# VH-VL binders against q54fm4, part 3

Target 1, 189 residues: q54fm4
Amino acid sequence: MSTAPSPTITSPTQTSPVVINKSLICQDSTVSNGVQIAIGTVLHPRSSIIISEGAGPIIIGENNIIEELVQIVNKSPEPMIIGSNNLFEVGSYIECKSIGNGNVFEPKCKILKNTIIKDQCSIGAGCIVSEDKICENNTIIAQTQNSQIQTTSTLPYDHHSSIHMTHLELLHKSIPLFHTIKKTPILEK

## First folded at step 14 (VH-VL)

Design x1
Fold by ESMFold2, look of step 14:
Order: sequence, then structure tokens, then C-alpha cells
Structure x1 (fold): chain C 189 residues (1-189), chain A 121 residues (1-121), chain B 109 residues (1-109)
Amino acid sequence: as target 1 above (189 residues)
Amino acid sequence: EVQLVESGGGVVQPGRSLRLSCAASGFTFSSYGMHWVRQAPGKGLEWVAVISSDGSNKYYADSVKGRFTISRDNSKNTLYLQMDSLRAEDTAVYYCAKDRYSLWFGYFDYWGQGTLVTVSS
Amino acid sequence: SSELTQDPAVSVALGQTVRITCQGDSLRSYYASWYQQKPGQAPVLVIYGENNRPSGIPDRFSGSSSGNTASLTITGAQAEDEADYYCNSWDSSGNHLYVFGGGTKLTVL
């Protein structure tokens, strides 16, 4: 249920709002050729997005937050499609077929082969979404004493989206202050 | 001074095969993804296929999937397109194009002169 | 879902400003690139990303985007700008990695 620490701004701040018009990819991250990342998405250090040999591309939408040690891996010849405004917390493992929008993947959760996660789902820390499973909109998977449970909830869209965008704005201001950003894609290694 | 030179075009009957080549120079060929793009006479541009810098990943437009095979030989700085089961709809000028980045952003910063493939009975 | 649409033709008086537009659902998520093609020649990249020009492209060429629309603007159009212009972007459906627009023929009067 815990999340990895975000970068911290410790200096005086009353900065004008940042316009999010690019992705931030930390130099210590690993990104295969064939990955496309839309504007606003942030890759933290030591995250990885890997296309296995013979596998299809990975297409990642806007304004996702991919935290440290997250692994996104496509081993299928078909494209892997990840939508927008998703939060992948520390150490989560993603081998889905597709992920929609506005989902939260809590630390160390595992999203296994050929799964489909739609919109506004929450996958609890350490939980496993088994192969071929489909999580419909607003699904919550959480860990109990003896098992995982699945339920459905409606969260306030406005509050969730505003918190996510505020977090992104902070990351776009702070990450360049404390981390080296890739100046070239994958070419120079 | 990047140069891309296509060859292997010609007139063929439907159902036959052709192999196109693209000779590259003036850049480190093995560091970039490479594409084929075609243009039917009097028509617009259509993307055909891409291959990663080390040749390990390939993708095709639906119109050619299963009939065309992209490949490369990095020791010869050469890109290839094997075109099998050719159809009249495959008649076009075929360009090889360099991706500006290895991440497949689709920014084709250098193009060859093109080679004409005509498929007619 | 994968279509990029452009007006087939546009005209501009010499020295005036023209905007060529490209519309499609993919442009909500991905940048467009723009290509100039003169008769009998290969295409030439003129704008990539939001508004980046390759070396050798005059600064009268610029790009912009908003919503599902990308635009190529030529300020102070010259006779040599007469050409076909194509936009290109990633196919959001994932079936055709890249999609070109149908092209816009620019005539400089």
C-alpha cells in the first residue's frame, strides 16, 4: 500500500505553472527501441521499458508516472498499448496486453501476460493480476489476510485527475534539478 | 552527406516476387531504425515497414503483412525489402527512409531517391 | 481512429502567410512531422516534434498543435515553397505504426 518517494523540492517556490509539453526520461532508465512515449510521461531512475526479441512495440500515452524499479515488458508479437494518466508505483511489473486510463498500480504489484486493465482501476500493493484476466472499469484489487479480493468503486474523477496533474507538474519542475535527463534516445549507447 | 540509394525495382507480373535493396552511407547505419515508405503514382505517401537498428524487431503495415519481409545487413550497410505475392495495388515508388531516432518516433530525416515497382499483367 | 485528414489544395500569394492543417485522433497524444515533396523528388522533412526544424530548413517554416490538429505555417511564402505537404504521426490504433495525411498541394501565386 506504500508508494516510493517522489523527488523533493527543498528550495523556495512560487514558480509560475509549468506547461507540460514533453516527456521526462531519466538517464538511468532503460528504454528499448520501438517504444513510443507520448508527452508528459515521466520515467524515474532505474525504471525499464523492454521489448523482448521478436516482440511488438510498446505504445505509452500521455502523462503517465513510472516510478523507480518499475518494469514494463512486452514479450508478445502484438503491440502493448498503455493509455494516459496512469501511476506505476515502485517495483511494479507490467506484462499486460493493454492498460487504459487513470489506473494506479501500487508497489510491487504484478500484471501478468495477456491481461487487459481498463480505466480507473486500482491494483493493490503486492497483488497479482493473473494471466488473461480482464479488469473492468473501476476495479479495485486488494490483499486480505488470506487472499486477494476484487471490488468496484467510484472515485471522484475531478479530485483524482487534479492530484495526478499536480504531481506531474511537480515532477516536471523537480526531476531536472536532481537527475540527468536523456539528451538522446537510445542511440548513444 | 547522408545517402540512401534504392535498387531492385522493375516491372513484374502479379503473384511474382521482387527484392529491393537500399545502400546507406554517411552515417552509422547500425545505430538507427530504418523504414520503407511507398507512393503509388499520383497518390500520397504510405508507410510500409520498419526494422530496429540491430534487426531484432520488425513491424509492417496491414496491407503488406505476411507478404513483405524487411531485413538488414549491418556489415554491408544495406536495408532490404522482400516482396512476395505482388499485387497490382503494390505498384508504387518505394523509398527507404532513416528514422531520426532509434526509438521509432517516425521522423524520417533522410530519404532515398526511390525505386519504381510496377505490377501489371 | 487512424486517419489523418488534410485539405487537398491551398493557395498563397507570394510573401504572404499560409497555414496547412492536419487532423486526426492520434494527434491528441503524439506529435506530427511534416514533409515537403516537389515534383519528381523524394520528400524532405521540414518540421518534427512540436516545432523543430532540421538543419537547412528556413525559419519561415514553423509547426504548432492543439487538440487533434497539427498545423504547418509558412510565413513570407516563396516561389520555391510550392510543393505537396504531408503530415505524419503514430497510429493510435496500433495497426499501422505510422499514418500519413493525404497531402496538401500548395500553390504560390
Scores: ipSAE 0.006, ipTM 0.523, lowest interface PAE 12.3, mean pLDDT 82
Fold by OpenDDE, look of step 18:
Structure x1 (fold): chain C 189 residues (1-189), chain A 121 residues (1-121), chain B 109 residues (1-109)
Amino acid sequence: as target 1 above (189 residues)
Amino acid sequence: EVQLVESGGGVVQPGRSLRLSCAASGFTFSSYGMHWVRQAPGKGLEWVAVISSDGSNKYYADSVKGRFTISRDNSKNTLYLQMDSLRAEDTAVYYCAKDRYSLWFGYFDYWGQGTLVTVSS
Amino acid sequence: SSELTQDPAVSVALGQTVRITCQGDSLRSYYASWYQQKPGQAPVLVIYGENNRPSGIPDRFSGSSSGNTASLTITGAQAEDEADYYCNSWDSSGNHLYVFGGGTKLTVL
């Protein structure tokens, strides 16, 4: 009885460092003229970054992940500034004054006008950050069964960063395989 | 090399009008917002007006609203400032400044040498 | 109106480090840009954003921010750094889109 050798699942040795290309913008995304998107940032299909008529610029930093159905809108003559390493999950709505770095916006959350989100915040699914609110560093907003609660995170930033970068690498590798990519916007930073 | 050259300055009486021009070269003029910034003699800098790259959006300082008009001709690589109803307090060196972005953001990465406007009776 | 405030004058010894600070409510939300102006010359952008230097600006110039303040630091001041320095940011008060600080005269001793 010849024991068939168990197929050695050779883990694909990712030998080549995934070159994070310039901003990865899917063809099915909507981006207004004048939006500045830094390197590494990914826009999934059906995402939108919109500058309203008469509104100021939108500046988006590096290595952001903007998932499907995300809406980023500036309606103010003032600029909207988004930092780096943020995750905007499916269906989130963003109308902020500014967002810092390393934030997570869970599905269908809403950031309303004139808000400031600093660094390493987490906005839970379906949560609403009211107008003019300032979320300090490490702010967690989450939905419970009965109410929206706010607390401060005690988690180290490093953990989030590593996961985020891995996610980015995967997206930069996979998205072009399945989606048509728009011409990369001119980075004027 | 980026160059901005202002012209049109001079001495004018209060209530009169003056038109400033800024000739741009060394970059794609139509791709950037443009600004006017002025500096009264011995004083600090004061932002005056901005126009988007395509000319579709214009904003002014309150001090000049209703009196000054910013415009541009991208085919001529030229920025303009029409100054009406001039006042003594409008006396300043007027600088043309390039924005780093297509929409107004306020990083003035290149400046002209300025043109002097003197409003005096 | 939203104002940016600067010290009118500061001095630094040659080769030493100096920090010029700008303060204002707008700086809580926006980064400042810094401009150097020498007598009889047009302003020159030296720092913008968090800590960005335009081409041609020496690396001894750096920018930082904290709270409602922005700072320009010159590490190893040179004689040619003697100038007026202006900070600029957005003005959310509605009177202007942008506001300049009053300027700081830097003397290199």
Scores: ipSAE 0.250, ipTM 0.739, lowest interface PAE 2.5, mean pLDDT 89
Fold by OpenDDE, fold request of step 22:
Structure x1 (fold): chain C 189 residues (1-189), chain A 121 residues (1-121), chain B 109 residues (1-109)
Amino acid sequence: as target 1 above (189 residues)
Amino acid sequence: EVQLVESGGGVVQPGRSLRLSCAASGFTFSSYGMHWVRQAPGKGLEWVAVISSDGSNKYYADSVKGRFTISRDNSKNTLYLQMDSLRAEDTAVYYCAKDRYSLWFGYFDYWGQGTLVTVSS
Amino acid sequence: SSELTQDPAVSVALGQTVRITCQGDSLRSYYASWYQQKPGQAPVLVIYGENNRPSGIPDRFSGSSSGNTASLTITGAQAEDEADYYCNSWDSSGNHLYVFGGGTKLTVL
């Protein structure tokens, strides 16, 4: 029985630079009134950004990638502030006080209430950042065979940045071809 | 031009009530959260209360909670502060301040000139 | 007790640079806003967010943050900059939603 080769999804070679001049919010995403999203940020279908009743605003910076089934929820009267250039992968749950810049949240990770994630952190798949925790710059949380571990990254930030921007360009090009986009207010600088 | 004009201040005895008003103009009043901030004579600034753009959410400083009530009438472009059970320590200039956002964030981008409330026996 | 602390007074020579600093745990998470108040006048927002100036505020005013501190910098102080300056942010103590610093009196010499 000849195993049919899995179709190699060749990423279309973007030959032309894409100018990112707006946020990209898919119609199938859920966004509460009062959420502010800056330019370049992408919300995939079935993602949600929710302000609970009586809770404060959610401010999201530039060039974030929020994938499918991501849940960002503010339940506190204090604001939730998310910086720029973050990647929220499929199914991640975010209930933080603040997130800095250049962080990666892998699939189905959970950031619990009152947490502070600073810059260039990586939260592994399925990992849980406990309540009230502060993750300093370059923190890596990963799941091993037997336990969740924390360490500090030694990788240069530049590598992540280049890949992230390429990803953003691709999304801004491709998503409007397949999805209806909401008109969402952009956070003023 | 954004304008905020407070009124209703005066001299009152302890235990009495007073209602302050703030008339807003020069912007879409119903689109922004509004705040009251006070300043005792010769002292610093103290946040008092906030109300969301649609009036659905209100928060108070602990020092005034249960005694003061913030409200708004968007049809009249007016913010109110009902002050009950006034105390000597409530003596201050009361400012109305505009928030930059519909939900409270705490950037007070415009202030009125204030109205003086004096609580004395 | 205030969650934000400021030096009560600072001085700067005309044309020189001065930095007013605010310190508090809330500043680890949130940007401060800065307000200028001259005698007998209402406060005026001069800096908010990372480094945003409202319209009408001179470019000699700038904001910065580091750790649990926020700073207002006046580059090339003018005589008219003499005033009280207050920082503001969220109050993590729960007593208030927002908290102001105690204020800094700036004297221009």
Scores: ipSAE 0.395, ipTM 0.774, lowest interface PAE 1.6, mean pLDDT 90
Fold by OpenDDE, fold request of step 22:
Structure x1 (fold): chain C 189 residues (1-189), chain A 121 residues (1-121), chain B 109 residues (1-109)
Amino acid sequence: as target 1 above (189 residues)
Amino acid sequence: EVQLVESGGGVVQPGRSLRLSCAASGFTFSSYGMHWVRQAPGKGLEWVAVISSDGSNKYYADSVKGRFTISRDNSKNTLYLQMDSLRAEDTAVYYCAKDRYSLWFGYFDYWGQGTLVTVSS
Amino acid sequence: SSELTQDPAVSVALGQTVRITCQGDSLRSYYASWYQQKPGQAPVLVIYGENNRPSGIPDRFSGSSSGNTASLTITGAQAEDEADYYCNSWDSSGNHLYVFGGGTKLTVL
């Protein structure tokens, strides 16, 4: 009776907190010239940040998570400004004037032109924010069975922030293991 | 050290033309958008025009649109402003300004000392 | 045209803190940049992107924003800080790409 060696449960290597000191842009992402990305921001594969012909620059703040198939497009001669700590989930389309901080854009949502998203907003999956709309802080847009609804969040920002940072740390650890990262200019603060 | 040196200013009559130049050094000129900003005597700053790093895009203030032409020669590290149909209200010190980025972002991180243009009858 | 408004003049005692504010609709969408201009000199960028300092700018200069306002704060004003300060932003109206405030004359007492 060959006693199968007990699998040595390797104690989870307390991975030292990864110092986030750079942006992570996957090689197979598309980034136009004139896009500025700050430290900590992650661009997943097949994401795109595009400046149309004749359009102005795009500036993206710190610690944003831009997932696969996300499209950020500027078609205006004016700049597009995206703040920090935002999550852009798979397939979301962004054509806004500005986005603040701590927002979540769920899969396949669409932010149309001239929109302003302030802080700590949540745009639900498949939802559409119409042109020229201003989403005030803590705006929640969600899709119900029958309609798109808008409400205001009562959740403290701190909970979202902690989860986001944890997610970001994980990505900074994992992405370089599986993807080639290209060098991108980082906004100096 | 980044240096911008404007030239070509002077006194002209209304309706006449003037061409300003800005000689750039101390940085990769072809990598940055360039601007003209003017300041009338005793007044504030007014943006005039911008040109992208490669010269493919140009934009103008409404006050000068159709009269002024911004251009650049990257081989000479020189920015130009052709001013046609000059008006009295065009009287100002004209500054050459470097954009912080390759596209026109509007952060003027370096300025020349300016050249005075006076339009008077 | 989208306008940026500033107080024409403010004063601060040496070593004290002063806040110069710019107000306008464009500031709801865009960050302001701030320029210092001393008499007879060209403007100098002191703050951009809300709170970024170019190289060579002292750390006593800081930027902030709230609503339709942007502010330049000088913490511990020095004599050499006496100057005109201009805010700048993108023009949300589309008439002009960029708009400057009217400028604020800062006197250090």
Scores: ipSAE 0.063, ipTM 0.684, lowest interface PAE 3.5, mean pLDDT 89

